# VH-VL binders against p14386, part 14

Target 1, 262 residues: p14386
Amino acid sequence: ASTQAQKALETFERFLASLDLESYQQKYRPIKTVEQDLPRELNPLPDLYEHYWKALEDNPSFLGFEEFFDHWWEKRLRPLDEFIRKYFWGCSYAFVRLGLEARLYRTAVSIWTQFHFCYRWNASCELPLEAAPELDAQGIDALIHTSGSSTGIQIKKETYRSEAKSENRFLRKQRGTALIEIPYTLQTPEELEEKAKRARVNGETYRLWAKVAHHLDRLENGFVIFRESYVKSIELFLQKNAPTLSGLIRWDRVAQEALTAP
Short names: E, the ipSAE of ESMFold2; O, the ipSAE of OpenDDE; V2, 0.75 times the mean of E and O plus 0.25 times the DockQ between their complexes.

## First folded at step 15 (VH-VL; framework fv_masavibart)

Design v7 (at its last look DockQ between E and O 0.63; V2 from the best seeds 0.00; counts 0 for: pae E 3.3 > 2)
Fold by ESMFold2, look of step 15:
Structure v7 (fold): chain C 262 residues (1-262), chain A 121 residues (1-121), chain B 110 residues (1-110)
Amino acid sequence: as target 1 above (262 residues)
Amino acid sequence: QVQLVESGGGVVQPGRSLRLSCAASGFTFDYYAMYWVRQAPGKGLEWVAVISYDGSNKYYADSVKGRFTISRDNSKNTLYLQMNSLRTEDTAVYYCARDLYWSSEYYFDYWGQGTLVTVSS
Amino acid sequence: QSALTQPASVSGSPGQSITISCTGTSSDVGGYNYVSWYQQHPGKAPKLMIYEVSDRPEGVSNRFSGSKSGNTASLTISGLQSEDEADYYCQSYTSSSTDVFGGGTKLTVL
């Protein structure tokens, strides 16, 4: 809607496009050595919001991942030392650092994905959107305000990863506020349609994912982002339905009722 | 942590029935297609059956079609395999498995530890 | 229905690379990119190592790679380690009525 919001979106997309995703994938994908719950002092969410959610700035700039990780690490030398000694006694400092780096990279990619939705929303939609680390900690990636109500959204990747924990956190912490699952897939519509043709039990489900994928784009480096049609479709769905929504609105209903083929 | 735990295996006579269960935890069970795969002693893997995330569609290997029934109870996060008219060649460790992506059906991402079924007179 | 052929065994020394083949037909390996590979240690459940011909799940070492050419898929393990000693199965979608597994390949680390 505003020039500021459109500029912020464009700048964030340039940041995303600048990432060397292939190098990061090769370096980090095989590494899952840090599986413990991180103590509060090591939580990267406040830092991710500080450096990457800059909706109110006129000319935002965004750290590369390596600089972000170095800043996060440098701010936490003593709690990191305590964490390493508690859980990784006998391991090299370099081994544990790489494990945390890989873990924080995965978190950053997830957060950058949800921030793209939010930047696109601000640039294309009229309903106000609110995003904050305290909402994210409750499983609410953003809160969208309609007349007389508010609705949470949660980006839901097609894979297992962290999704079950996010749903549990929302159900325990939020009292009856509606939460819309925003489906997200790295598969292309063409890949999904081929799978639908070959499916024995899930053909209709693959076609539904193909509808979702039609509302996503790829940047030149392969980062998957939300099209304007995605956020406008969700806005229309909320304008029509928000007063009557309650509980969890599953991805398949969202795909079926909100996301039409282009 | 994703966990799949099979139970219900044992020794039975040919022609009898047995029901296997697979208790799931650590993931949103009703988003995923689920599988049964078996492995006869000293032999390779053989898939047995698949069921869609909501239970509306089922598909079977030719070797078990008409004798085995896959089902699920999403309120209990449990997958089942009803095995009727058992034969000695059904002797195997039976694994339940989850698809890699929710609502897909091509890859076996997580596996249980298996439960042994022995069909012997 | 299509059969997938794997060698019964392969061997290699620590630090070397080995390749396990999985040969099918144009109705399975050759016709579709829905090939996966599973590692199974004795007494344990299988583990997914490669899907969609060449993709790795999170947490699988990049020492494992997959490819295909024509009707043959290949699993390559570089930097061979003693813990890689296991049985390996390929699996493919087929245009027939059931998914198929290869017969398995026992990898021995010398």
Scores: ipSAE 0.465, ipTM 0.771, lowest interface PAE 3.3, mean pLDDT 87
Fold by OpenDDE, look of step 15:
Structure v7 (fold): chain C 262 residues (1-262), chain A 121 residues (1-121), chain B 110 residues (1-110)
Amino acid sequence: as target 1 above (262 residues)
Amino acid sequence: QVQLVESGGGVVQPGRSLRLSCAASGFTFDYYAMYWVRQAPGKGLEWVAVISYDGSNKYYADSVKGRFTISRDNSKNTLYLQMNSLRTEDTAVYYCARDLYWSSEYYFDYWGQGTLVTVSS
Amino acid sequence: QSALTQPASVSGSPGQSITISCTGTSSDVGGYNYVSWYQQHPGKAPKLMIYEVSDRPEGVSNRFSGSKSGNTASLTISGLQSEDEADYYCQSYTSSSTDVFGGGTKLTVL
């Protein structure tokens, strides 16, 4: 089981490493054509889970984004037609397709980051992790099980909250449960330390982020991933505290108590 | 959507005090450093003060140091600026602004529409 | 405190490219990448257009770009449009741990 999980992680990391992030950024960054909420039939999450959250298989491979998108598109011609007629009347299919492609790419990148955490966890930790589209629909990235409780996790990128709603559906539905924020940054420890030196009011916070960043790694293409030390630190934190955790556990507490510990 | 709404502006005499408020919504308020920036009529922008996300640290421009106090109530999603010993040169539209990133303190990505403070004898 | 130096005004025709400079002393520049640009229409609040010298916030048009050489930062607006007519301010971090704005540049679209 551990060997299989390790192979899955390695395969997934190879996939992430193969992504031309620079090209994708150049292509999709300026495209903001489709910003409205997608109907259920066009929700990409189930497909993302299907194609990118899977157990190790014989000669496992993950779809490139373009291929993934093509499959997603071809399976949904009818709902797409309805969607276009409703929101993009008079626009070409090509125009809307490119808009959706850009949006789905942004979604995919976020989900791939999430999945990396999960793959890393399964490879390195003992506590069972559950990930599913249904959990995502509740506002959590995964559920970690301890002997006496289940804890939700949510990856929090440094700029995430500027783009997303603040209310958490998981905590609303399951009172008494805990949701821990998993801090994530694209900045290097060195960059954060330099900012700390210049900081007027948040120097210690930048240093805290630097500690978080030390538990992250950067692939050659620039994709930031979780180190083994990250998930092991979180696991230790949960093993010690999970029975007493309730509500939202903020990123700074997680960083301080889990990721700064020797 | 992120919204910042300033209030508390008005006309006051020199030497008097005034308290401004900024009501924040649409984001997790206590994750972000907050700022006051002012603009005198027909003039440019001037940085006034910054407060950390938890309110533990504050910094001021020299022009207002010792007279103004920035504070926040995270339970109310509200930023404040207590202005004491007001001077005519303090006349300006006062904007509240949010920092771009978590725990950052360098850039202002969202601004309120401002509240006018007029100090005149 | 001394402000960053900007030209008082610049002008261009629709479709053209214009550049606004922002020059400071070593003490005013505050750091290699600590430069931002704000757009302000009359009677409106400023809007962040560029940060970290050249990065654009989400929702900002790719017609806006930023660069820096030495102690001079530049904002370039390509494909000039009528809606670009506004005041533009550069901002940086000073050696005295304060934020400083340029004097502002009035952009007129002819």
Scores: ipSAE 0.662, ipTM 0.853, lowest interface PAE 1.0, mean pLDDT 91
ESMFold2 (binder alone), look of step 15: mean pLDDT 90; pTM 0.897

## First folded at step 16 (VH-VL; framework fv_masavibart)

Design w1 (at its last look DockQ between E and O 0.69; V2 from the best seeds 0.00; counts 0 for: pae O 3.0 > 2)
Fold by OpenDDE, look of step 16:
Structure w1 (fold): chain C 262 residues (1-262), chain A 121 residues (1-121), chain B 110 residues (1-110)
Amino acid sequence: as target 1 above (262 residues)
Amino acid sequence: QVQLVESGGGVVQPGRSLRLSCAASGFTFDYYGMYWVRQAPGKGLEWVAVISYDGSNKYYADSVKGRFTISRDNSKNTLYLQMNSLRTEDTAVYYCARDLYWSSEYYFDYWGQGTLVTVSS
Amino acid sequence: QSALTQPASVSGSPGQSITISCTGTSSDVGGYNYVSWYQQHPGKAPKLMIYEVSDRPEGVSNRFSGSKSGNTASLTISGLQSEDEADYYCQSYTSSSTDVFGGGTKLTVL
């Protein structure tokens, strides 16, 4: 493990720990004003990578969300004006701003979770990991390189999107490659075990999620992060199986084969 | 967009059988548990049956147990309800519904428009 | 007898707040936090409005909120609008591992 990578991870975790998640949840949870697809010019992903993906920096610093949003907003006044005129004609500036702020916060939380996985990986694993906005555009969170192959990863939350997307763009473009789902849950092992006891049709599923949850930690502010054991287990799984992996590898297989023990 | 479309409803005599289908689209069907819920005319909602994502587990309301069978074909994205020994009290609009998320057992986030089953002499 | 009891009807004026109660028996309701609420307009399928007592699905108005005290769950609708006029059902699961609905509440907006 690189000293630089370890430092990056620690700094990033400090950042995550500094977030007032409760206040943000209270503020943004009720706000769902902007649900439209954002034009390319308003895509926050490049900015998120710029400000929060600093794996190669010796002394990384991370912006607070408010400052991040302000920067994002100020850089895009013209396209925002066009966007507002098109979709929110007659609405107040403050109303639309708050809507976008809420949306970007939700996006940021998702991306921060993704980045934590990547920072943890770089700190603890030997296999090279690649992360870039272009990969996200392809529908993957990161690319892990093994001897002779590359495997895409995608964080799969317990509550996932309802929309059926056609074949993943990454898998379409990269024939013969694998995409593995990385299971992620906000529930504690104890909560999941309790649910398993009460379950009728999904008991085994809850137990499997409980196993996953044992590889996760919760910061004091409630942010859920990946343990070293998580990424090491995934690395071992890839080292053993990557040459034979193809297509979508579902979360339950990953959980069962890689994350069965703490 | 998530869509659930029920079919197979109609008028049948008591003691006869009927098979309902629910065609699912717009989501990964085999990730979710599925439900049947019915509503008699002018009455409330009644849970009928549930099936796990892989079909390995099934549960029924006491009112239909032994007469109805829930099943699914994940290759066809279709949910089924085989109704045998139908009774007049089985008259209802039958809805198929999806779990809120793959680990959920108690919440129905998407519903079809329903299909009417009328059991009458 | 339904394991979940709701008032048959509730009414309110536009802009007001109303609350619908759902009371379960301690012996029959198996899950403390497994309470959901559905809205149903005439001739339409039910719509999930609240789950896990107080969580709101995406797309549901923040005028809808849920709470629970003891064996009674409550749905609160603030700022009543004409479109809120509908039947509302609470739902949970029983000790016998079956799902159960309340009898429903008709909300009239005056």
Scores: ipSAE 0.097, ipTM 0.648, lowest interface PAE 3.0, mean pLDDT 90
Fold by ESMFold2, look of step 16:
Structure w1 (fold): chain C 262 residues (1-262), chain A 121 residues (1-121), chain B 110 residues (1-110)
Amino acid sequence: as target 1 above (262 residues)
Amino acid sequence: QVQLVESGGGVVQPGRSLRLSCAASGFTFDYYGMYWVRQAPGKGLEWVAVISYDGSNKYYADSVKGRFTISRDNSKNTLYLQMNSLRTEDTAVYYCARDLYWSSEYYFDYWGQGTLVTVSS
Amino acid sequence: QSALTQPASVSGSPGQSITISCTGTSSDVGGYNYVSWYQQHPGKAPKLMIYEVSDRPEGVSNRFSGSKSGNTASLTISGLQSEDEADYYCQSYTSSSTDVFGGGTKLTVL
């Protein structure tokens, strides 16, 4: 792992720690007014990569969310006008702007989480990792390159009220490769062990999530990040298994085989 | 769009058996624990059973333990309730419900429309 | 069967706030934060309105709020509207690893 990668990770972690998560949560939680699929011209992923994925910079800096949103908005005034006229007829621009702001904040938090995995990977692991907005748009968070093949990863957290989507779009395009679900939880090991004690049917599953959580860390502001042990465990798993992996590798297999220390 | 559709209800005499089905769609079925909850006519809700996402663990309310069996076929996205030795107090609308989280077991997130089971002589 | 205690009925006028109580014990509502509330219109399936004492699922109006104090959980509906007329059930997970429901409260909007 290079000193450049380690410094990038440290700088990104300082950025994450600087976020006032509680204030953002209060401001945006009640605002869910823009739920349509965004047209390509309004896709924030290229901008999120431009401002927050700076793996090759020696001393990167990272915009606060408000400045990021202002830049995204001002860059797209015409397609925003078209979108508002089409879907929000009769609504003020201020109303729609706040709705988009809340939605992009939620997207940013998800992207910052997966970027932390990638920054930690670059700082700690030898297998090369590739991340790009084009891959993310296809439902994969990164490609990890092994001997003559690539394995996709997607960070998955416990989701309620979600529906199954085409998480295997990468698999359809790249026959003979694998997509690994990387489990991620906001719950602490202590919370999960307590739930395991009371469980009717999920005792072993809660304990498995607790083992996952032991490979995660929580910054002072509550942002959950990946420990070095997480990415090294995934790297070892890939080094042992990549030639034989195919299709979707479920989170519970990954957790059991990679994140459970004997 | 999550959907749960129960079927298999009907009128049956005490002591007989009935099997309910719940067809699931719009989510990855084998990630979630599933429930049966029932509601007697004009009465409140009563939890009946829960099953883990892979079917390996099952738990029952005392009122049905030993008589009812919850099961699932993840290849068919279907939840089942086998009801044996039916009693008149088992008369109810039976709902299937999905857990809130993959590993949670505390909340009934999505519900089907229910299927009526009437046990009468 | 140990059910959570709810009033049988409650009523309010449009625009008012009303509160439905749900009283349990230290083995359920008082001991844990695994409390939820369900709305059921006549002939329809229940709908999750509140979980974990006070959290709202996406799509549930912020006119619905939940809280608890001691062994009693509360559902508050502000800005009462005619479509809020329904049965409301509380539920809690228990220390014996069971689910217990309240008896239900019929809300009438006058």
Scores: ipSAE 0.528, ipTM 0.777, lowest interface PAE 2.6, mean pLDDT 87
ESMFold2 (binder alone), look of step 16: mean pLDDT 91; pTM 0.912

Design w2 (at its last look DockQ between E and O 0.57; V2 from the best seeds 0.00; counts 0 for: pae O 3.5 > 2)
Fold by ESMFold2, look of step 16:
Structure w2 (fold): chain C 262 residues (1-262), chain A 121 residues (1-121), chain B 110 residues (1-110)
Amino acid sequence: as target 1 above (262 residues)
Amino acid sequence: QVQLVESGGGVVQPGRSLRLSCAASGFTFDYYGMYWVRQAPGKGLEWVAVISYDGSNKYYADSVKGRFTISRDNSKNTLYLQMNSLRTEDTAVYYCARDLYWSSEYYFDYWGQGTLVTVSS
Amino acid sequence: QSALTQPASVSGSPGQSITISCTGTSSDVGGYNYVSWYQQHPGKAPKLMIYEVSDQPEGVSNRFSGSKSGNTASLTISGLQSEDEADYYCQSYTSSSTDVFGGGTKLTVL
């Protein structure tokens, strides 16, 4: 793909590598005090796309999380006051701010992960990719366009808890467009192979996750990213199958059919 | 909300059979492995059987092997335990439980409230 | 009978830290990192508190921590609270064909 796309990917990877994940984990992991669904006015997705999805910029730069959170907060003082009064009437302002900070950090990590896939796709693949906050609101992390059709992708962590109503809401709106689950794991291939050897019933499943993990890489700070081989494997899978794909394409089919080694 | 609801327990004589059901809701059932775990009155926990997410692999505790059969119907979001040749030592509360993550193993994340099986003459 | 040895009872006062031990062999606790801990209140189903020796699932307080040394796994509860009063079971994979539970430990908050 283009030199601009490759530079954007490299710059985004430097941003990801600069994150002090250990410090953020220590600070935010114990804080889950804001669990309510955020009203539309407090939705961070438009801001996350504005500051971190810069595929069309010639030489993009990326805010650190703290500066991103300060900007998000400062833009929204009135709706924040209303939200705090509605749900936290007896709590300090500082208590609620820290709770939202922790929650937005977790959202940001998820969004940065899906953006890495998209930056890697643009740098390595030929099929056009479209990502936007409007698509993300529908549960589509990106659309990939093949001749005559489009296929949605949704990145799904191995540790994803499928309890949320959002899974069913999203599928209701996906008439005529296939959606592919793109599996993602924080476990290493070595860890997964050890589990596969000792499993009673899930040995084959752990080996599928190990195939997924072989197409992932880990930055020095521990942030897990997508290798070029991952996106190229998905592109080949789409080129072979897009006309016949319908509905939800499960992660295990993707791992079996797209991510097997030749 | 994730729910697991067991049914089919009761009082039976030794040598008879029972079939337990576990109705699952609030999650994508056919992504998860499922378990039966039991607890005799006043005693500790004992795992009984496990089945993979697609039903292709099953594994049993030695104490029930050959007598009990675990199965699932993914179109009905239901887990089953067929218990044949029941013995008095099978008396317990039977729980169904879900794997912690998609197709993980060895960790029982969500549990039902259990169904009592009493085997006595 | 359980293959894993737990004390029958432990007690502590609110705010104290307590530790529950789970001792096995090199064929289970010592040989593998497939140790988990469950909390069970009277009349309720067990709840997973710790898996893979030391990891907490979503929704479990960081007051609960796990570790192991040799053939002994430990569950530590810091900042003890009255709602922590329950039975606690360890569980481990064994190289035999069955998972094993410990016999359980009753925690009393004084």
Scores: ipSAE 0.465, ipTM 0.758, lowest interface PAE 3.2, mean pLDDT 86
Fold by OpenDDE, look of step 16:
Structure w2 (fold): chain C 262 residues (1-262), chain A 121 residues (1-121), chain B 110 residues (1-110)
Amino acid sequence: as target 1 above (262 residues)
Amino acid sequence: QVQLVESGGGVVQPGRSLRLSCAASGFTFDYYGMYWVRQAPGKGLEWVAVISYDGSNKYYADSVKGRFTISRDNSKNTLYLQMNSLRTEDTAVYYCARDLYWSSEYYFDYWGQGTLVTVSS
Amino acid sequence: QSALTQPASVSGSPGQSITISCTGTSSDVGGYNYVSWYQQHPGKAPKLMIYEVSDQPEGVSNRFSGSKSGNTASLTISGLQSEDEADYYCQSYTSSSTDVFGGGTKLTVL
């Protein structure tokens, strides 16, 4: 493991730990004002990568969310004005700002989770990982390179299942490649085991999630992060199976084959 | 977009059988448990049956147990309800509903528009 | 007798907040955290509004909130609007691992 990668991970985790998640949840959870698709010019992903994906920096620093949002707002003022005129005619900037702030926070949390996986990977694994806004645009969170092949990864949250529409764009564009779902849950192993006990038809599924949850940690502020054992297990899985993998590899297979060991 | 479309409803005499279908689209069908819920005219909602994602496990309300059979064909993205020995009290709009997967099997996040089953002499 | 008891009807004026209660019998209703609420307009399918007592599905208005105290779950609708006029059902599960609905509450917006 690169010393640089380890430092990046530690710094990023400190950043994540500094977030007042409770306050943010209270502030943003009730705000659902901006539900429209954002134009390309207002896509926050490039800015999120700029400010929070610093894998190659020796001493990375990370902006607080408020500062990040302010920067985004100022940078994107002109496109935002057009957006507001088009979709929120007659609304105040303050009103729209709050809506966008809430949306961007939700996006940021998702991306921070993704980045943590990537930082952890770089710190603990040998296989090269690639992350870029362009990959996200293709529907994958990162690309892991093995000898002779590349495997896409996508963090699969329980809440994302309802959003899972048609065939992944990445798989459509790159035939013969594999996309693996990386299961992620905010529930504790104990909670999941309790659910498993109460379950009628999905008990084994909850037990699988409980196994997944054992490879996750919770920061003091409640932010859920990936343990080293998680990424190492995935790496081992890829080292063994990547040449034979194609198409979508579902989270349950990943959980069963890669994440069953403590 | 998630869609559930029920079919097979109609008017039948008591003691007869009817088979309902629910065509699912817009989501990975085999990821989810599926439910039947019915509503008699002017009455409340009544849970009927549940089937696991792979069809390996099934549960029924006492009111229909032994008479109704829930099944699914994941290759066709279709849920079924075989209703035998129908009674007048089985008259209802029958809804198919999708399980909220992480909800411990007790929540229905998407519903079809329902199909009316009328059992009358 | 339904394992879950709801008031038959509730009414409120536009802009007001109303609360619908759902009371379970301790002996028959399992899992105090497994309570959901559904909204149903006439001639329409039910819509999930709240699950796990207080969680909201995507797309549901933040005017809807859920809570629980003891054996009573509550649905609160703030800033009441005309479109909120509907039937509301609470749901949970029984000790026999079957789903159960409340009798429903008709909400009238005055």
Scores: ipSAE 0.047, ipTM 0.620, lowest interface PAE 3.5, mean pLDDT 88
ESMFold2 (binder alone), look of step 16: mean pLDDT 91; pTM 0.912

